# VH-VL binders against q0atu2: the designs that were tried, part 180

Target 1, 119 residues: q0atu2
Amino acid sequence: MLDKKARIRTSREYRNVFEKGKRLSGRFLIIYYVENALDNNRFGFITNKKIGMAVIRNRIKRQLRAIVREYQGQVKNKHDIVLVARAGIGKSSFEGMEKDYIAIMKKAGLFARNANKID
Below, E stands for the ipSAE of ESMFold2; O stands for the ipSAE of OpenDDE; V2 stands for 0.75 times the mean of E and O plus 0.25 times the DockQ between their complexes.

## First folded at step 9 (VH-VL)

Design s58 (framework fv_ivicentamab_arm2)
Fold by ESMFold2-Fast, scan of step 9:
Structure s58 (fold): chain C 119 residues (1-119), chain A 119 residues (1-119), chain B 110 residues (1-110)
Amino acid sequence: as target 1 above (119 residues)
Amino acid sequence: EVQLVESGGGLVQPGGSLRLSCAASGFTLSSYAMNWVRQAPGKGLEWVSIIYEGGYTDYASWAKGRFTISRDNSKNTLYLQMNSLRAEDTAVYYCARGSDYEPYYFDLWGQGTLVTVSS
Amino acid sequence: AYDMTQSPSTLSASVGDRVTITCQASQSIDSWLAWYQQKPGKAPKLLIHKASSLESGVPSRFKGSGSGTEFTLTISSLQPDDFATYYCQQYDSYSYPEYTFGGGTKVEIK
């Protein structure tokens, strides 16, 4: 579970990320991201009806939160990041979602560099 | 003003190599996703490769293994290393800037540099 | 990869005419489509992104419309500067990493 202060909670905060932020697409995920004026990162999650029934959307949202939490230590500080699940994500495995998340975060330059970075 | 200027094109024999350069001015290249797009004489546009802000790269399936996109942030210059060139690689090669909102459409283009692969 | 088909391949028109160019995707791309204008010997210029969002400085006579698989670029009153080749380009996430262009539509003087 992500800490409360690490969550984007209000519609105004989501709107700020969409209006001011950059957009980057993966196979199953789209991220919108913008630097914030806080001392921490915040994440938002959007699963819409195009994905499928409520039970599928709730599963996807839980799995995305788990993935984000697993990798939160690698994310560069001071960003608001919104993950939008695309239609088709319901057919992906957990590992597939995880790989897409890692790839998109690397493309955005949001993962901190380390000695083990392959690309 | 913001500008992209390509260089390094020319005549090369099949199986040969060429490195193209794209010098950026008026903006910081590393803050954008940068692309190569080509156009064969009298033909349409074809996407070749992208380097994302974070340094991760992607390629058209036919380019993978033969072409390498890179950048030198200190020189504010984008490169395309082309190996094992074929006659069908003959084209004007454009460097193109991905939009800062979304990297997959191209809001700034260079003038292009002609690569001719012929014996 | 998604095939992008433009029609017509060439179009003859007079100044003041309304011209319409169609772009069809082989699969749904939602609204993830851009339009470019290219004059002979020049690089392409971005006109429209996200199917209908006009770029700053592009005349309002250019309009993009459509979603899913069928898209149109309309020039409501053709000007001399508009004689060019126009390209659509899809950038849907599911076609990643390839961003396919249409074959182009040449708008020439009648």
Scores: ipSAE 0.151, ipTM 0.756, lowest interface PAE 4.5, mean pLDDT 88

Design s59 (framework fv_ivicentamab_arm2)
Fold by ESMFold2-Fast, scan of step 9:
Structure s59 (fold): chain C 119 residues (1-119), chain A 119 residues (1-119), chain B 110 residues (1-110)
Amino acid sequence: as target 1 above (119 residues)
Amino acid sequence: EVQLVESGGGLVQPGGSLRLSCAASGFTLSSYAMNWVRQAPGKGLEWVSIIYEGGYTDYASWAKGRFTISRDNSKNTLYLQMNSLRAEDTAVYYCARGSDYEPYYFDLWGQGTLVTVSS
Amino acid sequence: AYDMTQSPSTLSASVGDRVTITCQASQSIDSWLAWYQQKPGKAPKLLIHKASSLESGVPSRFKGSGSGTEFTLTISSLQPDDFATYYCQQYDSYSYPEWTFGGGTKVEIK
């Protein structure tokens, strides 16, 4: 679970990321990201009905939070990042989602240059 | 003035290699995703490759294994190394900047450099 | 990859005419579509992104509309500078990492 301070909580904060942020697509994930004026990173998560039933959406959301938590030390500081799950994510494995997250964060330049490689 | 200038195009025989360059001025190349897009004579546009802000790369399926996109941040220059060239690679090659908000549409283009693959 | 079909392939028009160009995606791309203008011998120029967002410096006579699978670019009153080939481009995340351009619509003098 992510620390409360590391979570995007309000509709205004989500709106700011969508309006001012950059967008980048992976296989199962889309991220929106923008530099913030805080001293920490914040993450938001969106799973919509195209993914599947509530039980599937809730599982995906929990798994994404676990992945983000695991790699939060590698993320460049002072960013608001929103992860949007794509329709096909429900058929992916945990490992598949994890690999996609790592790939998309590297593409965005959001992982620290000297971050350790974990397979 | 913000601009991109391509060079390195020319006549090359089938099976040959060629390296294209794209010099950026008026902005920092490493802060953007950069793309190569080509256009065969009298035909439409075709995306070739991208290098993301973080240095990760992607390629059109037909370009994998033959083409390599890279950049030299110290020279503010983008490159496309083209190997095992075929007649169907004949095209004007454009250097194109991904938008600051989204790397997948192109808000700045160079004038292009013509690559002709012919015996 | 998503097929992007533009119609018409060629359009003859006069200055002052209202011109409409259509772009159809083989699958829904939401609003992830850009429009470009290309004059002979020149690089393409971005006109519109996200289906309807006009780029800075592009005349207001250019308007993009649509979502899902059908999109239009409208030039409300054609000017001499507008004779060019126009391309749509999808950048929907489902087609990642390949972006598909339409075949182009050439707007020429009647």
Scores: ipSAE 0.233, ipTM 0.792, lowest interface PAE 3.8, mean pLDDT 89

Design s6 (framework fv_ivicentamab_arm2; at its last look DockQ between E and O 0.18; V2 from the best seeds 0.00; counts 0 for: pae O 4.5 > 2, placed apart)
Fold by ESMFold2-Fast, scan of step 9:
Structure s6 (fold): chain C 119 residues (1-119), chain A 119 residues (1-119), chain B 110 residues (1-110)
Amino acid sequence: as target 1 above (119 residues)
Amino acid sequence: EVQLVESGGGLVQPGGSLRLSCAASGFTLSSYAMNWVRQAPGKGLEWVSIIYEGGYTDYASWAKGRFTISRDNSKNTLYLQMNSLRAEDTAVYYCARGSDYEPYYFDLWGQGTLVTVSS
Amino acid sequence: AYDMTQSPSTLSASVGDRVTITCQASQSIDSWLAWYQQKPGKAPKLLIHGASSLQSGVPSRFKGSGSGTEFTLTISSLQPDDFATYYCQQYDSYSYPELTFGGGTKVEIK
């Protein structure tokens, strides 16, 4: 689970990311992202009815939160990032979603160049 | 109209270093993922490295630690720094542009520059 | 990294012939496969991506098909301009990429 301060919560905050942010598409995910004025990153998650029934959407949302949490330390600070699941994500494995997340974050330049450096 | 031109190839002794350049014209390098692909004389194609539009880099396992991909956006030029060169590194080196949708297949190639590693 | 095997290594054909080149992956790559054409002394040229999507400017006589582990490139009526070496390339390995090419198929005049 992500901390409350690391989550995008309000419609206004989501609207800000969609209107002012950049958009990149992966195989199963779309991200919208914008730099924020905070000292931390915030994440939002969107799954729509095209993905499937509520039980499938809830599973995907849970799995995406787990993936984001695992790679949280590699994400460049001060960003609001919204993950939108594409219709085909319901057929993907956890590993498939994870691979797509890593690839799209690298493409966006949101992973730190020295992400593996231990201080 | 779009073009990639490699330079910097030549004869180098084993253990030596060499830096290849790839000048882009007709498009902006920073808007694409860029790749290096090599081909030993009479042999097939071998992927070397990628730099994503956001600046993150990945390498073939055999290239890690010896080769470094970089770009200079002000010069619209891609580089490959090659260190600790071996006879097995003898090849024509191509710079190649990743597609807009998937950075992992290559829709534009340079003419290549020959690197020969021998005495 | 995925092992990519092309067959045949060399193919002799005449203008007007139907030519088929096969590419096999050691494990499923879905449809994440590209085909390239390379003429002697020249850089490769992208023909097809996503196993079957024809690149703009490539003649319609080129057709890609297949999914999973077996793929084909077909040239329906070989032209003089088509004598070249052809390579397949997988890009299923992408988050920590190890992109791999087939060994190539040389299409030469009979």
Scores: ipSAE 0.569, ipTM 0.869, lowest interface PAE 1.7, mean pLDDT 91
Fold by OpenDDE, look of step 10:
Structure s6 (fold): chain C 119 residues (1-119), chain A 119 residues (1-119), chain B 110 residues (1-110)
Amino acid sequence: as target 1 above (119 residues)
Amino acid sequence: EVQLVESGGGLVQPGGSLRLSCAASGFTLSSYAMNWVRQAPGKGLEWVSIIYEGGYTDYASWAKGRFTISRDNSKNTLYLQMNSLRAEDTAVYYCARGSDYEPYYFDLWGQGTLVTVSS
Amino acid sequence: AYDMTQSPSTLSASVGDRVTITCQASQSIDSWLAWYQQKPGKAPKLLIHGASSLQSGVPSRFKGSGSGTEFTLTISSLQPDDFATYYCQQYDSYSYPELTFGGGTKVEIK
């Protein structure tokens, strides 16, 4: 699990990211990201009913958290990042989600260009 | 009305350099993934380069090292720096706006600017 | 990299004819395919995206279908305004470079 300090936890924190952050849409994910005044990154996750049943939404959220944890060390510091799952993500593979995450994070300039999966 | 207007095309000698411009109006260029696509006389369309919302850039394999895409947000203008030009680079160069969501298709095109590389 | 094979290269037809253009991908691109129309001396115009989603303002006689590796653009009844060159384009974003156009199909008067 992500450390508590690495999580966006309050509605106000989410709203701040949505209102002041930049938006980038990938195949399965939309990310909102904004610089913060902290010494660490914080991540938020949004899954809504259009993704599917609660069981699916919970699975997706667990998978996204796993992906974020795996690549956390490669993300540029001092950012609040919210991942919003798109409707089609329920039918995607874990690998597909991971590829989408990597791609969109690079496009956002949050990963180094040489960022890749750690074996 | 939203539109793109290319400029900067012309005649250059092999080995020469040229910088193309694409002025956007009616929308914020930096809010979209912007692309260059070229078309040699009597030939098909060929993707050249993309700059994403976050500033990340990518290129066709043949374009890497010779072409550089960039933008000036204050001028709402897209650029393509072309170096070490070859005869086979002769083409109409279009700037094209990417769709709101990835994967990107091109929903807005400029009129194109002709680049002729000849001795 | 994704390769796109478009066929035929040239198609002669008459007004009122049913026209079919095919685009084949070297590997599955799901439904991430767009179709463009280009007339001489003009920039391409987006017709269809997502394999089957008709762009706003495009006549209903244009229809896109297919998924995976096989895609088709159909003009149910060819109109004088439809004589042009058509291109398919894949926009799957898992491999760079991955924005690839088909070779084009010129639809000309018989």
Scores: ipSAE 0.029, ipTM 0.712, lowest interface PAE 4.5, mean pLDDT 89
Fold by ESMFold2, look of step 10:
Structure s6 (fold): chain C 119 residues (1-119), chain A 119 residues (1-119), chain B 110 residues (1-110)
Amino acid sequence: as target 1 above (119 residues)
Amino acid sequence: EVQLVESGGGLVQPGGSLRLSCAASGFTLSSYAMNWVRQAPGKGLEWVSIIYEGGYTDYASWAKGRFTISRDNSKNTLYLQMNSLRAEDTAVYYCARGSDYEPYYFDLWGQGTLVTVSS
Amino acid sequence: AYDMTQSPSTLSASVGDRVTITCQASQSIDSWLAWYQQKPGKAPKLLIHGASSLQSGVPSRFKGSGSGTEFTLTISSLQPDDFATYYCQQYDSYSYPELTFGGGTKVEIK
């Protein structure tokens, strides 16, 4: 479906974002982002072992996907965006992650000014 | 030619105000995070403030409430409004452009403008 | 808030020397560190970002290394153009982004 097309899937796609993209860090997250040649956005998620146990990492990844899904209508199109969980994110709340994501995306200028409000 | 040119420095009495300007040429100001950095005579560098691509701002703790960073995209110009000036604010003030990858290290600098606060 | 300590504050060297400047962070900043060169009367110039990534147009005699809390800038063969003051700068944005510079290292002709 639409979610499938909106995912960064291959190692090459991830590497392109890390090598060519801009980086902006928040309290719990780092985003890497670069313009793509598509009509849509694609999202990737990284949770490494430094943030905790596998069950914790899986929960965090699921929460980040939910946050991205909630606000994706506000994101300027044609971007590949990778969210990297920082060490210490396991101690954050869902609301904390959500606020961090919103702040980062606004600072990056990735939210369209007149996009639908979902806040 | 890609450059930044500061203006608006000068002599001001303690408690006074001054507005600095930084004209950008050869690139679009709003595509980068823009910063102010100062250097007291004979001293090191001190970060003052940032305005992100998305228009949000952050300040050094000592500058909060006294200094305001802003930009006018139609004039491709960055500003620093400085109020309640003190002798310790005497410095050369540089505008600095965040890199293509990070807002927080600076790959383009202006020549600086001197602000002297004398009692 | 991360304190950045540079050593030495000054050093004297001759053309052709290998010089090393050290920058130490009070807490780990991973590799989020930049190096700048500043000549008298001029604005700083970016040399290195990401602790070890050489900025385009910067001579290859400049090399950055380190991670965590200790970082070095090495000039493999000092040239006349390299007599200047060098600053490190941390940019770990978790520090809100309180961007801090080291105190500087002045490289002087011996």
Scores: ipSAE 0.383, ipTM 0.811, lowest interface PAE 2.7, mean pLDDT 89
ESMFold2 (binder alone), look of step 10: mean pLDDT 92; pTM 0.943

Design s60 (framework fv_ivicentamab_arm2; at its last look DockQ between E and O 0.77; V2 from the best seeds 0.00; counts 0 for: pae E 3.3 > 2)
Fold by ESMFold2-Fast, scan of step 9:
Structure s60 (fold): chain C 119 residues (1-119), chain A 119 residues (1-119), chain B 110 residues (1-110)
Amino acid sequence: as target 1 above (119 residues)
Amino acid sequence: EVQLVESGGGLVQPGGSLRLSCAASGFTLSSYAMNWVRQAPGKGLEWVSIIYEGGYTDYASWAKGRFTISRDNSKNTLYLQMNSLRAEDTAVYYCARGSDYEPYYFDLWGQGTLVTVSS
Amino acid sequence: AYDMTQSPSTLSASVGDRVTITCQASQSIDSWLAWYQQKPGKAPKLLIHKASSLESGVPSRFKGSGSGTEFTLTISSLQPDDFATYYCQQGDSYSYPELTFGGGTKVEIK
């Protein structure tokens, strides 16, 4: 579980990420992300009824939190990041969700920047 | 003030190679997802490749293995290395900037550079 | 890859006419669709993103609508500067990272 300081908690905070942030979609996940004025990262998680019943949505949330926690040291500091699960995520494996998370975070430049230098 | 300028197009023989350049001014390339989009004479637009802010890349299925997108942040320039060129690659090649909000629509385009693949 | 079908391929109209261009996706893309205008010899220009969000500086006579698989671009009172080719583009896909354009609709003088 992520510490409370690393969690987006209020509707106002979620709204700020959606309104001011950038959006990037992957296979099973969408992230919304924006720089914050804090000294740490904060994460939010959204699973809607299109995914399935509460037991499935709760499993997905637990797995996403575990993935985020495992890779938290690789995330660039000072960001609010909201993960939104897509309808198809219920059919994904844990490994599938993990790979999608890594790919989307790399695409967003939130894990590491790839310096492509030519000639 | 913000603009993209492509160069490097020309006549090339089938099986040959070309490297296209796209010079950005008025903004920092590395802060955006950047794309190549082509248009064959008298035909429609066709997406070729993307390099995301984080440096991750994706390609149209037909471009994989033949084309390589890259950028040089110090020169604020985007590149497309095209190998094993075929007559069907004849097109105007545009570089296009993904939107700051969401990278999958293009809010800035260069003027294009013509690549002709012919013997 | 999502097939994007535009209709008609060519449309003849007079200044002042209302014209409608349709774009159909082979499967749902929610509202993740953009519209572009391209004049002969020039690069495309973004008109609309997220199906209905008009870009700054684009005249209000341009209107995008639709969601899911069917989308329309309507020009309510065609002006001389509107004779151009229009393209739709899907911008978000579960199946592939590939971005797909429609085949284009040429709006020409009647």
Scores: ipSAE 0.606, ipTM 0.853, lowest interface PAE 1.6, mean pLDDT 88
Fold by OpenDDE, look of step 10:
Structure s60 (fold): chain C 119 residues (1-119), chain A 119 residues (1-119), chain B 110 residues (1-110)
Amino acid sequence: as target 1 above (119 residues)
Amino acid sequence: EVQLVESGGGLVQPGGSLRLSCAASGFTLSSYAMNWVRQAPGKGLEWVSIIYEGGYTDYASWAKGRFTISRDNSKNTLYLQMNSLRAEDTAVYYCARGSDYEPYYFDLWGQGTLVTVSS
Amino acid sequence: AYDMTQSPSTLSASVGDRVTITCQASQSIDSWLAWYQQKPGKAPKLLIHKASSLESGVPSRFKGSGSGTEFTLTISSLQPDDFATYYCQQGDSYSYPELTFGGGTKVEIK
């Protein structure tokens, strides 16, 4: 699991990202991102009921957390990033989600220059 | 004052090439997603290409392979390289800035530059 | 790719009239829709984003509504300055990158 320090945990923190952050859309994911005043990144995850039953939503969250964890060390610091799962994500493969995440993060320019797992 | 100024339009023969420029002032171009949108005479708006803050580029399906979007941060200028031009490419070409929070909405436009493809 | 259909293509109206323009998406785009105004020989101007959010400086007589596949732009009382062509645009970017515009609606004097 992600370190507690790397998690967006409060409604206020989420609201701040949605209100002040930028939005980028992918096929399966939407990300909202904004700079923070910390020395680390924080990630949030949103899975709405439109995705499916609770068991599906929980699976998606686990998969997204795994993806974020895998690439966490390659993301520029000092950002709050919220991942919002889109309705079609339930039908996607893990690889598809990963590909979408990488694409969106590249669009946002959030990967560090020395990142080596994003090709 | 923030503004965009397109240049480089003109008359070209079919099969020819042309490079359009869009000079930004009053803001840092690389901090925004930038777009090219064209409009044929008497017709509607048609999205051509986008370059995101991270430098990632996307294109309309019809533009793939013939059009290339790029930017020079040192000159704060956006470019559109157009190759293998066709008569149907005749249009006013606008550069348009994605909004600060939503890169897919265009809150700032240039005056446009006319490209005429004719023998 | 998304298909965006605007109706009507042309609309004749008088000053003071209530005007309604419709935009239909081929698939759900949630609330990711913008409206633009364009006058002859001029670049488009962003009026509304995210379906209903009015841009700064845009008169309150302009109202955007809708979600999913059906959207409307309403001008409560048409003013002389409002005669122009209006375009909707999807900002979802769901499938292959395509920021599709509607075909446009020309609002002209009756």
Scores: ipSAE 0.661, ipTM 0.907, lowest interface PAE 0.7, mean pLDDT 93
Fold by ESMFold2, look of step 10:
Structure s60 (fold): chain C 119 residues (1-119), chain A 119 residues (1-119), chain B 110 residues (1-110)
Amino acid sequence: as target 1 above (119 residues)
Amino acid sequence: EVQLVESGGGLVQPGGSLRLSCAASGFTLSSYAMNWVRQAPGKGLEWVSIIYEGGYTDYASWAKGRFTISRDNSKNTLYLQMNSLRAEDTAVYYCARGSDYEPYYFDLWGQGTLVTVSS
Amino acid sequence: AYDMTQSPSTLSASVGDRVTITCQASQSIDSWLAWYQQKPGKAPKLLIHKASSLESGVPSRFKGSGSGTEFTLTISSLQPDDFATYYCQQGDSYSYPELTFGGGTKVEIK
C-alpha cells in the first residue's frame, strides 16, 4: 500500500505532471513523470470509463498499485509519476502489466543503478 | 551552443559495414532519447532506431538484426553500426534528439552524413 | 508504427495564400502527431507536437489540428520562408516499436 505522502492527491498536482512532465508509452500503460521539489516520489493512477465498468477499473487500479508498491524502493526519488491505463489493459494479465511497467521505467531511466537486476 | 554532428558516412560496397558517429555538444546525451532517421535521395524521412534515456533500444523492423544503435556516455557520442549494407540503404543519415517533454518528437537534428552503397 | 498518408503530395501556392495539408493515420493515434518543415539541403525542423502545440519560435501563422486519424497543418498566410516540404510524424510508439513519417507535402511557389 503506498504511503499517504507518496500519492498525487490534487487535480493541480496531476495537471502539473501532464503539462510539464515527459511521456513514455508502453503496451498497456503510459507514464508521465517530472522531477518534484520533495525528498520523495509520488504516484498517481488514472483509469477511465473506456476501460470498462467500475469493477474492472477498480481491479486494474489495485493491480497497478501493487506493482508500484513492489518496485517502489528501486525508483529514483524526487519524481511525480502518473500511470495512465490504456484501453487495452483490461486484456492484460497481472504479469503482463508488471512487465510493461518494468520496461517503461527502465526506458525512462527511473530505476536506481542497482535496479538493473530486475528480471 | 547545443548541436549534433554526424560523421562516418561514405561510399561502401554492398555487403559491407559502416559505423556512423554523432557527437553531441552543449547537453548530456544520456538525458535524452536519441534517434537515427534516414532520407534516401529524393525521398521522405524514415525512422531507423532509438536509444532511450535508460539505455534500452528499439528499431524499425527492416533494420533489426543489421543495424545496432549504441552510445558512449563518456564521449557524449551516439553510434549506428550498419552491417550487410544494401543499395537501398543509400541515404543521408541524421541523428535526432527527443524533446524534454515529448520524447517521441525530435527537436534537435544534426546536419546528416551521406552513406552511398554501390558497386 | 502506423502508416501515415499525406495529401497533397505537391501544392502550388502564392505568398499570402492559406495552405492546408492533411495527414491520415491508418489507425487512431489520438493526438500524438508532430509536424516538421524541411528545406532543401537542410535537416527537418519541428513545428508542432501533440497535433496542435506550437514549438517555441515557430510563427503563429502555423496551426495544427485534428485527432484520431485525420490531422491538418494550416498556414494562414503563406510567406516566402514557408516554401518547403512538410512531414507529419506519428508519436504513439505503443502498438509498433517504430515511429512513422508521412510521405511529405512539397509546398512550391506558383
Scores: ipSAE 0.266, ipTM 0.764, lowest interface PAE 3.3, mean pLDDT 87
ESMFold2 (binder alone), look of step 10: mean pLDDT 90; pTM 0.932

Design s61 (framework fv_ivicentamab_arm2)
Fold by ESMFold2-Fast, scan of step 9:
Structure s61 (fold): chain C 119 residues (1-119), chain A 119 residues (1-119), chain B 110 residues (1-110)
Amino acid sequence: as target 1 above (119 residues)
Amino acid sequence: EVQLVESGGGLVQPGGSLRLSCAASGFTLSSYAMNWVRQAPGKGLEWVSIIYEGGYTDYASWAKGRFTISRDNSKNTLYLQMNSLRAEDTAVYYCARGSDYEPYYFDLWGQGTLVTVSS
Amino acid sequence: AYDMTQSPSTLSASVGDRVTITCQASQSIDDWLAWYQQKPGKAPKLLIHKASSLESGVPSRFKGSGSGTEFTLTISSLQPDDFATYYCQQYDSYSYPELTFGGGTKVEIK
């Protein structure tokens, strides 16, 4: 479960990330990210109809939130980050999504240098 | 001025090694994804490797295990270490800057440095 | 990694002509395509990104269009400075982020 204040909720907030942010794509995920003026990170999640049925999209959203939460402590503070699931994500395993997320965040320089996963 | 200047090219025997350098001026290299792209004489462009803003690296399948991309932020310089060179590696090697918005298209190129692999 | 096919390989034209260069991807890359211009002995220069977004300083006679698998670069009225080789490049990345260039189209004087 992500804290309410760590979530991007409004269309205006999403639009800001898409218009001012950088884009980086991976195998199953695309991230858009921009530095914010807050004291914390905020995450948004987008799963479009090309992924599949609502049951699949809801499962993907739950799994992505779980992944984001697990690695939240490694993310550099003061960023708005939107995760967009690519069409092929429905065929991925949880581990595949997790690996892709880690790779993208490292590529973007959004993981702290000394960051480690806490089990 | 914003500029990239490659050096280190030359004649090398098959099986040999060579390190290319790319000196950046007018901008901070570590704030961008940086790429190597090559062009064999009379042929087209071929992507070799990328180092992302966060320091993560990726390689063309044929380059992995033989080529290593790196950077020295204090010298504002990009490197390509090439090992186990083959005749097919003969090319002009360009360093190229990934766009600030997205790392995978190149908005600034160096002049290139010629690598000739021949007995 | 997607195969990128450019046509024609060589094109002869006169100043003032409308020139069309085509780029075809082996599978859909949405809009993730760039166009470059390369003059003999020089490095490539970015003209267009995201299929149709013209770079600052590039003349408006250059236009990119297309989406999915079929893309076109058009020069509406060819100028002497436009005789060069043009390359398309896909950048629809995935877990094996091999960036692929087309084979190039040489635009030469008729």
Scores: ipSAE 0.419, ipTM 0.831, lowest interface PAE 2.7, mean pLDDT 89

